# VH-VL binders against p19838r805to892: the designs that were tried, part 15

Target 1, 88 residues: p19838r805to892
Amino acid sequence: QGDMKQLAEDVKLQLYKLLEIPDPDKNWATLAQKLGLGILNNAFRLSPAPSKTLMDNYEVSGGTVRELVEALRQMGYTEAIEVIQAAS
Below, E stands for the ipSAE of ESMFold2; O stands for the ipSAE of OpenDDE; V2 stands for 0.75 times the mean of E and O plus 0.25 times the DockQ between their complexes.

## First folded at step 4 (VH-VL)

Design c06 (framework fv_masavibart)
Fold by ESMFold2-Fast, scan of step 4:
Structure c06 (fold): chain C 88 residues (1-88), chain A 120 residues (1-120), chain B 110 residues (1-110)
Amino acid sequence: as target 1 above (88 residues)
Amino acid sequence: QVQLVESGGGVVQPGRSLRLSCAASGFTFSYYAMYWVRQAPGKGLEWVALISYDGSNKYYADSVKGRFTISRDNSKNTLYLQMNSLRTEDTAVYYCARDLYESWGAFDIWGQGTLVTVSS
Amino acid sequence: QSALTQPASVSGSPGQSITISCTGTSSDVGGYNYVSWYQQHPGKAPKLMIYDVSNRPSGVSNRFSGSKSGNTASLTISGLQSEDEADYYCSSYTSSSTWVFGGGTKLTVL
């Protein structure tokens, strides 16, 4: 779809809420692994806002909305996909 | 100046329904997640419901799940709470509140509240 | 019962410092850095005082500070003034994708 810069801040904040849960299949740590950023998971965990730090890092690394949605699809996280797609 | 104004409160008998409204002004309403929070007379705060910026995601406190429905109309800058099967323990001042944009889970702007009394 | 535990009341004299605790579990306060604090004067809507454990919104006095250790978040008010007399509530996100409040603490400035 687009560039992460196209994703509004309120959409990102809703995504952070959905990813800050203990469910290992649906949290920020699993998403980081799917996005190829899993080696940074310890750094993200030590952040006061792991999901935000992950998404900021993904954006700076040239991440795309399309690949983000694909990673969430692999996780079976329909609710997170809906938040992103409703904004496009 | 950002403002939230609740309306629709009143006295209602147990088992009946009420619909609350919250009119937003002074900010881009469609950018923000919105909340309903209530406070029984002389008691503490209780979160009731959350709705995402576009209305696609909704969350409810266990005490109201299945009875209350949160909704919004971004074209009218208005948040709603449909309250069905009301119980005496639902008696409270109901506040609408805006989620803090630069964070998550913080209630940065509150309305003045509207009183709902469930009694005969 | 409130999900988060706060003392029912705290008292201090003008110019003193007081601290209000907010104790939860690893599924709320201990698991997330999304703790906020609210001040409520009688008959008024709550006002956000602290968010994300320790951040102050614009317009909130630097006499108010927040911190967290393990499962307990704390609000500290220094240089107590009569206008600080109010109810104070903590709030946290939970692992169930819900938001919970503490029972509230009545601050009296004597």
Scores: ipSAE 0.000, ipTM 0.606, lowest interface PAE 14.2, mean pLDDT 85

## First folded at step 5 (VH-VL; framework fv_masavibart)

Design e1 (at its last look DockQ between E and O 0.05; V2 from the best seeds 0.00; counts 0 for: pae E 10.9 > 2, placed apart)
Fold by ESMFold2, look of step 5:
Structure e1 (fold): chain C 88 residues (1-88), chain A 124 residues (1-124), chain B 110 residues (1-110)
Amino acid sequence: as target 1 above (88 residues)
Amino acid sequence: QVQLVESGGGVVQPGRSLRLSCAASGFTFSSYGMYWVRQAPGKGLEWVAVISSDGSNKYYADSVKGRFTISRDNSKNTLYLQMNSLRTEDTAVYYCAREKGYWDYSGSDAFDIWGQGTLVTVSS
Amino acid sequence: QSALTQPASVSGSPGQSITISCTGTSSDVGGYYYVSWYQQHPGKAPKLMIYDVTNRPSGVSNRFSGSKSGNTASLTISGLQSEDEADYYCSSYTSSGTLVFGGGTKLTVL
């Protein structure tokens, strides 16, 4: 019942790339923790595409774009926020 | 058509080794993560191992770590499972399975293509 | 490894709707959001019925649907038919990074 399906596929692809850079403050594992999904990080790490796996799980769990942006704000990840907001 | 065919199963004594093969056809093998899953007689499914599309990442169930090795040869479209120090509890049908989607883009935790399985029996 | 919890068996009459549950715990529930379901007829390889909790692969009847509520995923089969009689398995990752299957549920069509 989230609204993550409203994000275009190309926006999601850009987010995956941004979350897989080598910056420990701006990676998928830290985002998962901010979204309350940190308990799943071992499963994400094992998966072929951790950022995609994280984002798919967040969407299926009913996650919202608003909460995603807030988590990215708490990480200080303004470039990722801009990617999302440019698509609105 | 898309197909996976396992081979190399048989009857072996405890402590021996056996190598399973999985021949892939009808798809770009090198784009997919590959899995081994086993099923003991009368029992449920148990994940065994996974290997990334380029073979650089491998992970194993605790029950087989240190004894089994997953590998692949992308030039031959073949997945392998080397099974060492076999035990009677390793007796099972062994399936190879393809991960749904592409490893580097849209992979998921689902197995959309399965082989027919090959039986490994470990007994004295 | 701990298995996800499924009922050992379930039964229903032709035309009925039934559900099969799949539940985990916090120590081995690690991937329950990424739940898939497999159907296995006797002597056959498993067949993927549901992936990503709710999605059907092409060629799978829309009588099969997946859902979740809390930490329990469900496979619902509507309009039961005799060919639905099979074993059904759920799967997910755990918090330890391993992949697990449920113990399996035998569906009997009465």
Scores: ipSAE 0.007, ipTM 0.610, lowest interface PAE 10.9, mean pLDDT 83
Fold by OpenDDE, look of step 5:
Structure e1 (fold): chain C 88 residues (1-88), chain A 124 residues (1-124), chain B 110 residues (1-110)
Amino acid sequence: as target 1 above (88 residues)
Amino acid sequence: QVQLVESGGGVVQPGRSLRLSCAASGFTFSSYGMYWVRQAPGKGLEWVAVISSDGSNKYYADSVKGRFTISRDNSKNTLYLQMNSLRTEDTAVYYCAREKGYWDYSGSDAFDIWGQGTLVTVSS
Amino acid sequence: QSALTQPASVSGSPGQSITISCTGTSSDVGGYYYVSWYQQHPGKAPKLMIYDVTNRPSGVSNRFSGSKSGNTASLTISGLQSEDEADYYCSSYTSSGTLVFGGGTKLTVL
């Protein structure tokens, strides 16, 4: 199944922050769409921590780190990719 | 109108405990992440602890981890810092600060509102 | 916990423009989207001057501006005034996602 549990908590924390930036092309909402979870964006938005809620749902859905990286790559979010890669 | 007011500072001996409070007014307290930041006399700013808007997430600087506990009561618009096992190096002015744009894409780890601080002195 | 690197002090004459640098390492500091700058006068609480590298809060003079190049963020103060004399701190988040401050820069207006 998914392997998101392999990401350390501090790595996830950093990713949460990177996804909460004022860049419409590099935020959690765009990532959600890339991961096929865009339909839940309103739910994420209303949550206390949208990026965390997104990633938690992604993990529960069986998401993989590889797919996450690929989505980030499509977004051109190099910094987020580097955070993940540096931890592995 | 927007304001943070710290209280609870004082002089304590090493090993003792102290509880700081930060009263918020003029804004929806429950919508913002909150920080404690301290500044030793004549020194720079140091992050101490952070708590999410709903209190579900807490993080601490390594220097206080295991000794300090951050908490909040959103019904009272109050932030707390329980400080146990105090050390001389914990001597500082302790500020509470509101994180601007917490989870709303308008800035992170940027404190747009600060209290005036409360002094904590740890000495034998 | 490592701190961002700032010069200990800078100085300028009234009307001049000065710049304060804030340098981190790619491995130590996380994303630079969250670089903030604070002004602190003696005996006062810090005041937010710049957030997200370049954004200025309402009420902050347009004489203050922020920029970034590589691992170095910069605060520029144009038209220097005597009231600008203060300590300035930069901040960002570490690779662990937690806040870090620079060591502070004392600005003297000659």
Scores: ipSAE 0.014, ipTM 0.695, lowest interface PAE 8.5, mean pLDDT 88
ESMFold2 (binder alone), look of step 5: mean pLDDT 88; pTM 0.909

Design e2 (at its last look DockQ between E and O 0.07; V2 from the best seeds 0.00; counts 0 for: pae O 10.4 > 2, placed apart)
Fold by ESMFold2, look of step 5:
Structure e2 (fold): chain C 88 residues (1-88), chain A 124 residues (1-124), chain B 110 residues (1-110)
Amino acid sequence: as target 1 above (88 residues)
Amino acid sequence: QVQLVESGGGVVQPGRSLRLSCAASGFTFSSYGMYWVRQAPGKGLEWVAVISYDGSNKYYADSVKGRFTISRDNSKNTLYLQMNSLRTEDTAVYYCAREKGYWDYSGSDAFDIWGQGTLVTVSS
Amino acid sequence: QSALTQPASVSGSPGQSITISCTGTSSDVGGWYYVSWYQQHPGKAPKLMIYDVTNRPSGVSNRFSGSKSGNTASLTISGLQSEDEADYYCSSYTSSGTLVFGGGTKLTVL
């Protein structure tokens, strides 16, 4: 029973772009691992928009914004955290 | 006014190559993931290939891996499918399709715009 | 063979409601991934009817609705009309990231 719907659509769009960079410390695959979705990384990698597929799966699975921010913090992804915090 | 128009289909012998094109108009092409989907005569829909909005990620069905290459030219609003080493089982109508989602707010990976398709027949 | 199972055909009378099912053949497909539905008339390209399990794109009649329970998604068509006679396909992603379509369901309006 998550709260990802509280994130505005433009915030989600910004996050998708930030997670599709080639940096292995700040990409969608590492975020998936931090969110406990790493077993699905092959599915995400093969989708047309891995970060969106990851985030949609996380939301449908009942993921929370708090857990998302904590995962991004563990990655050191300050810009992504700021996108979420600026919208709050 | 939003439309996709496929071209490049035809009759070819096994082992030959074809290049399909899909011309996009009426929307910001570079904001969307694009798909090729095929349908053999009398059969259902089969996903073939997909390319991300910027062309950086490409994925293929197992049946075409190593033989087909999807590409896009965002400056020309055109999607391509290079089909090499064609086989009789590749005979189908080939559709290009736009991913609904990503840049238009929807959050869906469905295909909201389809072309009319182009027929590829591979026969000896 | 498709990882999404649909009945080969269904039929109904004008004015009736009918439901087409789409069941994942593994826990990775159809159970919790997004599902979309497409209508295809003979000789025509597919048309998106339902996305994200339940949502209708603009211009699709509210007679079409989608739902999901467990590993089975359903397309329900209420108030059947002769123009609803078509093939219907569901689609979703496998855990390997492969997009799959169901085998298709031919709807006949008697």
Scores: ipSAE 0.008, ipTM 0.647, lowest interface PAE 10.2, mean pLDDT 84
Fold by OpenDDE, look of step 5:
Formats: C-alpha cells, structure tokens, sequence
Structure e2 (fold): chain C 88 residues (1-88), chain A 124 residues (1-124), chain B 110 residues (1-110)
C-alpha cells in the first residue's frame, strides 16, 4: 500500500503551496502528468485547491513518497524535494 | 441516498471459494477508492483489501494476500471480493466501505460510507 | 498488523464526559497523522464519527470531539447519553502506510 501517510500534514501543506505557483514546469499540473494522473487535470483544475486534490488522489491511488520524489526530481523541483527530505 | 449493499455471503467449507459483491448507489462510484473490511464474530475490525478509483492499484492485508482478489466494475457501480482457499479464520462479517476524501478536501483515511455487511462462515 | 491500543472498556453516567484513548506504536510521532473514529452498535455497521483527528462528518453530534498528542489520539464524548453506548474503534495509517484499527473500546452508559 502507498505510504503517503508518512508525510506530516505540515509537509503536505508546504507542498501544496509550492505546487500552486505559476510556473508551468513546477506546478501541480506538471506533477500530475509525471505521476500518471494527468488525465484528471481538468477535474483538478476545476477544484478550489488543485494541488491538494491532486495529492489526495495520488494518495488514494496508492502512491508512494518515493515515486513522488522521483516525479519532483524529473521536474527539477529541488525545493519541493527538500521539503520532503527534511521531514524524513 | 448514498448507499452500499453487500451480497454473496454464506456458509462454505474450508478450501472453497466465494465471491462477494458490493453495489453502490447515490454517488459517483468511479471517483472513490473502495475498501473491504471484515469483523470476526465478537472481534474487532480488520482491513482486508483496497482498490483505487479506477482499479489500477490494489493492496491486501498480509492475511489474505494470494488468496483474495479485489476488483471493481465502475460501469456497474459494483465492488467485488473474490475469496479463494478460504480458511476458518476468514469467518467474518465483510463490509465494503467508501474512502472519504477522494473528491473532497478532507483526509483520505476515513470510511464515511459502509454497507450493512455480509456474513461469511467458513466451517467444515 | 499491529493494532492500535485502546482500553477494553470505559463507562460513564448520563451527562458525564468520557475519553477513549488510542495509542500507536510508531517511533515516529508524525508517522500516523490521520486518525478516524468509528461508532458501532451491536449488529450494525460502523459509523464514522471523527476523521483527520478532529473533524466531524455532517450529522455527527458536536458532543463527539477528537484530539491527538504525540502517539495518542483521543475521542471525547461529552454529555453522555444512553444512545452512545456502543463499541468505538480508532484507525490510522502507520508510518509504513498500513491501515490499522484499534482493538475497540466498549462504552457502557450506567
């Protein structure tokens, strides 16, 4: 089973904020593509908090912290990775 | 209006198979992860299996790995649990449960909707 | 799977406030942030009473509240009523990402 529950809520909150930036290379939509959830981007976009909705869906889908970090790494989003690693 | 209804329970001998169904209504079934949770007579709750909203991911408790298979048909709003090689210790009421938070903004660890349960009795 | 630890039973008189504890074994205090509580009457399915440690679903009485400190989550029921007599289960995800239930607590209203 996924291990996203390992991430503390404050870490997730930080990630939500980092993923709501207007950078097409470092936003929630790009992350969703990397995580294989891009097909749901329209649904996420229509939500009040796309990054949170994405992360919740990822968690429910059985996502792992490891895969999340890898996705962020592919995005070159070092700051987001550091947020996760600092909590580990 | 939101409802889950389990069926397929009954009495079976050890080693036999049984297939449970859970019919969902009143909500967008395809938008939620679903769980099977069981409760042996007079005992507590035990997680059995989980399936993602689209069925792409499945996970099982160690106690049922290799014997049980969770699946879903979103076109029929139905969750399934194929139970093979049943053991006496599998005797329990089996609940299907909806995972909260998939399309809302709450946590995804809670089960906000439960079926009434279906009893599975494994006895020689 | 290791179950969360709950007291086997608690009791209280009508109008009294009682608390049920749920203690995890994780060495990481933040390893199981998500905590839910379920109420189960005899012969009935569990009912979600608290999720995400402190949140009540719609329709759940505000007499039920949740909290957490360290590796212990607590369900508090104020203004105890006879209808509150039931089994209560906590649940959470461990640091390994495994869903786990507590052993359950039988609440008796005297």
Amino acid sequence: as target 1 above (88 residues)
Amino acid sequence: QVQLVESGGGVVQPGRSLRLSCAASGFTFSSYGMYWVRQAPGKGLEWVAVISYDGSNKYYADSVKGRFTISRDNSKNTLYLQMNSLRTEDTAVYYCAREKGYWDYSGSDAFDIWGQGTLVTVSS
Amino acid sequence: QSALTQPASVSGSPGQSITISCTGTSSDVGGWYYVSWYQQHPGKAPKLMIYDVTNRPSGVSNRFSGSKSGNTASLTISGLQSEDEADYYCSSYTSSGTLVFGGGTKLTVL
Scores: ipSAE 0.000, ipTM 0.678, lowest interface PAE 10.4, mean pLDDT 88
ESMFold2 (binder alone), look of step 5: mean pLDDT 88; pTM 0.911

Design e3 (at its last look DockQ between E and O 0.08; V2 from the best seeds 0.00; counts 0 for: pae E 11.8 > 2, placed apart)
Fold by OpenDDE, look of step 5:
Structure e3 (fold): chain C 88 residues (1-88), chain A 123 residues (1-123), chain B 110 residues (1-110)
Amino acid sequence: as target 1 above (88 residues)
Amino acid sequence: QVQLVESGGGVVQPGRSLRLSCAASGFTFSSYGMYWVRQAPGKGLEWVAVISSDGSNKYYADSVKGRFTISRDNSKNTLYLQMNSLRTEDTAVYYCAREKGYDLSGSDAFDIWGQGTLVTVSS
Amino acid sequence: QSALTQPASVSGSPGQSITISCTGTSSDVGGWYYVSWYQQHPGKAPKLMIYDVTNRPSGVSNRFSGSKSGNTASLTISGLQSEDEADYYCSSYTSSGTLVFGGGTKLTVL
């Protein structure tokens, strides 16, 4: 199904951090929209760690690393992509 | 030129409320996440609250959750901390701090600090 | 209590190099890529000395350097000077998505 388990925990943690930035164009909320999970943004926002909650939900729903990277690419978030690719 | 200036501190009785302000200047305030950090007399630094650049995200330390509210008015370049139900253990110097701009690593270090404002909660 | 543990105090003589450790656990720290160090003189606000483990802000002496190994980040101060006497705090990203400070280390220059 999904393959988010392929990402090491430290890679995920780096992504969490990168997605918690105050830049509205490069944050978890924008990513959520790209991943088709934007409808849950209010729920994510109320969580203690929105980016983590987002990614956890993405993983549980069967999300893939490839689609994650593609979403980040659409965002132009090169830094986040590099974090993932460096771990490959 | 970049500067943060806290105000609103003072002596207050337990159970009362106090509102702190932090005036920002010299930078685009609305582009930065902001923090409140406090330091009890003779003690270490303690994170209190954080607010995203647009105010949409707020997080609190467990010790102040439900009692303190962080907010900001970007049109006034001002950060606020509403402190309700104050306790003696809330006695501290309260600093506002700017979260460092993000580079490729996504650093969240505090590169700008105010001088702090003292809040004393005592009977 | 704190997710980040620092020695309560360290000391050194002028010209020496000293190291302050900041130790955490993988379960408590959200990553060791975002460790910061702050210097605080008595009655003053903290000053950022190191961010992202190794980076120095503009204006910070190159006598200050940061490193990490395993679950321990370190601040090294070379060529110790009397003005370096201060409290030093590490901070990092927590697993819950917030920040945490170490307990602080009092550096005494003998």
Scores: ipSAE 0.013, ipTM 0.693, lowest interface PAE 8.5, mean pLDDT 89
Fold by ESMFold2, look of step 5:
Structure e3 (fold): chain C 88 residues (1-88), chain A 123 residues (1-123), chain B 110 residues (1-110)
Amino acid sequence: as target 1 above (88 residues)
Amino acid sequence: QVQLVESGGGVVQPGRSLRLSCAASGFTFSSYGMYWVRQAPGKGLEWVAVISSDGSNKYYADSVKGRFTISRDNSKNTLYLQMNSLRTEDTAVYYCAREKGYDLSGSDAFDIWGQGTLVTVSS
Amino acid sequence: QSALTQPASVSGSPGQSITISCTGTSSDVGGWYYVSWYQQHPGKAPKLMIYDVTNRPSGVSNRFSGSKSGNTASLTISGLQSEDEADYYCSSYTSSGTLVFGGGTKLTVL
């Protein structure tokens, strides 16, 4: 289960950048909450690359691209959704 | 070649202050989150504080919150713990530890530890 | 004491396998995703034995393995040796995002 390996590495890199902006509605911490990973936000915050750490954890936990897109829709983060959709 | 060396421990009276240092060598110090962990004589490990790689985020155990301050100087490869209002219950060996990142080396664990410095708070 | 519960002691004979448990409450969901194990010999600093529930750092014997089921993580040591006699600690994050260690388990090799 889980299909995050469908996303090319350059798509993941674009997502990391989009999640590192200083907008609390569109950052990695809010995405983690939407994905049910919010209690790990201290670990993500203390890493050198919080958005990558979040996404790696989500992938190894069996996360799906569909669930990721749903979380981004709940955040209203259309640019991030477009990056994923352009890869499909 | 990778190592952490704690210093600054000693015997102090309750209510006094002490500053611990942790000298890092053999790795890019500024890329890693750093922890202080303590161990009272004959007791288990207790997390004390953590600081992010750039120093912008700090978290403390409830037992030391408001009394201890973690800091770092990345230009000197040194981690610090300022301990104010010391209590007898703060008596412990204090370790500094390096956090693993989510790069090729794995998850958020402490892969490098110093040998510790003893702090004794006694009247 | 700790939010992560370990047995105070376990024992085994050389060559046997033993398992040390580490149980969190439901509020410690961090133990679900991230659990690490540390070995500490008397008078020495802790050494990382297992991270991310199952992974061994380089230089750690494959006699050490980790697993997790629900809120309980386990460290298994196979082919027990006298050098394995030490204190063992699990660690994870609490639901409030702070780091916690288990109370420790003293392993005696008889």
Scores: ipSAE 0.006, ipTM 0.612, lowest interface PAE 11.8, mean pLDDT 84
ESMFold2 (binder alone), look of step 5: mean pLDDT 89; pTM 0.917

Design e4 (at its last look DockQ between E and O 0.07; V2 from the best seeds 0.00; counts 0 for: pae E 13.6 > 2, placed apart)
Fold by ESMFold2, look of step 5:
Structure e4 (fold): chain C 88 residues (1-88), chain A 124 residues (1-124), chain B 110 residues (1-110)
Amino acid sequence: as target 1 above (88 residues)
Amino acid sequence: QVQLVESGGGVVQPGRSLRLSCAASGFTFSSYGMYWVRQAPGKGLEWVAIISSDGSNKYYADSVKGRFTISRDNSKNTLYLQMNSLRTEDTAVYYCAREKGYYDYEGSDAFDIWGQGTLVTVSS
Amino acid sequence: QSALTQPASVSGSPGQSITISCTGTSSDVGGWNYVSWYQQHPGKAPKLMIYDVTNRPSGVSNRFSGSKSGNTASLTISGLQSEDEADYYCSSYTSSGTWVFGGGTKLTVL
């Protein structure tokens, strides 16, 4: 199944902040669409922490780090990819 | 203590340029996103521009896009706003503000430290 | 992008509780839990009072509280004091990836 637990908590916290910076192309809602979780965006929006809720749901759904990186690449979000790659 | 100090305001004619500076002290400047917010005399606050902690992402309000450029020099703990093609409507006090810490997941959505502001007057 | 609607003014007497509203849309206040409130005394810089709808920064009195229902956020000040007389602004993240401010509310302590 997925391997998201291999990302350190500090890396995940950095990703949450990167996904909540004001940018219409690089936000959590766009990432959710790329990850196939877009139908949950209303639930994410209504949660107290949308990007964390998205990432937790992705992890529970068996998401992989590889698929996460590919979604971020499709968004052009180089900084987020580098955070993940630096953590190896 | 944490401090932000703006400078570079003044009186200029329409069409001219100004560059604002914001000197930061008392915190690790390179760890924080930074914002410019302005307030026209007798009016409310208006968001102007933001820049990420490493300078890689910059965002502008539509009213200033194409005319203003935000930048930072992390080695000098200084934030800048280059304002070109100034208009009478740009007359305001300009504040720099610090984004509430990146590593506080719940708090990256607010401006927790503000400078005293610097006045820019654009008048014939 | 959308403006957030605040009443132009509110007033109250010392010791009273007052509430300032901030109404947006499903694309900002209703869609995001990133609403903040700022207090500004005349001639001074704004001060952060509430972030993430309900949280108080260190050093802000618990007389200040925030809440949200639907597209409307609220700042409540209990035990009103003369030093609370100021302008108050709400702000929200938007689905366009930007921030917007409300028009401001002047609080007068009678």
Scores: ipSAE 0.006, ipTM 0.601, lowest interface PAE 13.6, mean pLDDT 85
Fold by OpenDDE, look of step 5:
Structure e4 (fold): chain C 88 residues (1-88), chain A 124 residues (1-124), chain B 110 residues (1-110)
Amino acid sequence: as target 1 above (88 residues)
Amino acid sequence: QVQLVESGGGVVQPGRSLRLSCAASGFTFSSYGMYWVRQAPGKGLEWVAIISSDGSNKYYADSVKGRFTISRDNSKNTLYLQMNSLRTEDTAVYYCAREKGYYDYEGSDAFDIWGQGTLVTVSS
Amino acid sequence: QSALTQPASVSGSPGQSITISCTGTSSDVGGWNYVSWYQQHPGKAPKLMIYDVTNRPSGVSNRFSGSKSGNTASLTISGLQSEDEADYYCSSYTSSGTWVFGGGTKLTVL
């Protein structure tokens, strides 16, 4: 019952970029932990596109855009939130 | 030691096709996203296309979308640009470039290694 | 496809500091944390000078620095030297997930 498919591809691309930064508090690994997928971080890290792999797994697990936004909010990642909200 | 070398440039007529290659050495090619960037004579840099490290994602500038195809062979450490339906405005030096920090926490959208470019001239 | 806006040219004397601006809109740039700057001498390939707004690659002189404010990124070159004479380009990814360069700035050392 997830709704991640509601996000346009260009929005996802922006999010991938925003999550591939050296800031340990704002990267895909931290987001994964917030989303309850931190146990897979080693698998994500070894993938060719960690942020994409994370978001794909999040989608498959039934994740929602709302929960994604909340996780990003907890991270204080306002720029990522704005990317999602601007597309809504 | 890290190096990119473009090849395949030349003179072609409009409507024809040309295939560029970029040979990578000195680094783990399969770990990096790669770019094509072109520069028309006396003009600025123009982003052309990007391909992810494993080739699963490709993106193009609007000016070449539908005509150009970026690809790679990681077993050969080679990046390609298939250019079809060439136009006079495609005349440029074509650079291949490596994306710095691609999926490695070192940043993104920066091209830290460039080849010396190969000239493509589209003229009737 | 929209481009980032740079001044066409800037000039300075040896030892001076100059700044090159790179301006875009929120709709043009996907994120301002990923601005990079490139130096290009005539007949040569571009060279990365700054990435992620402020970071300098190894081997790049500490005379080069980057900053941003609002929708404008800036490259500052201090202690200007004759070898700094070149074209400079800013770049970033776009709101559509692609990439864009500025129009370039010609730096002349007087």
Scores: ipSAE 0.011, ipTM 0.679, lowest interface PAE 9.4, mean pLDDT 89
ESMFold2 (binder alone), look of step 5: mean pLDDT 89; pTM 0.904

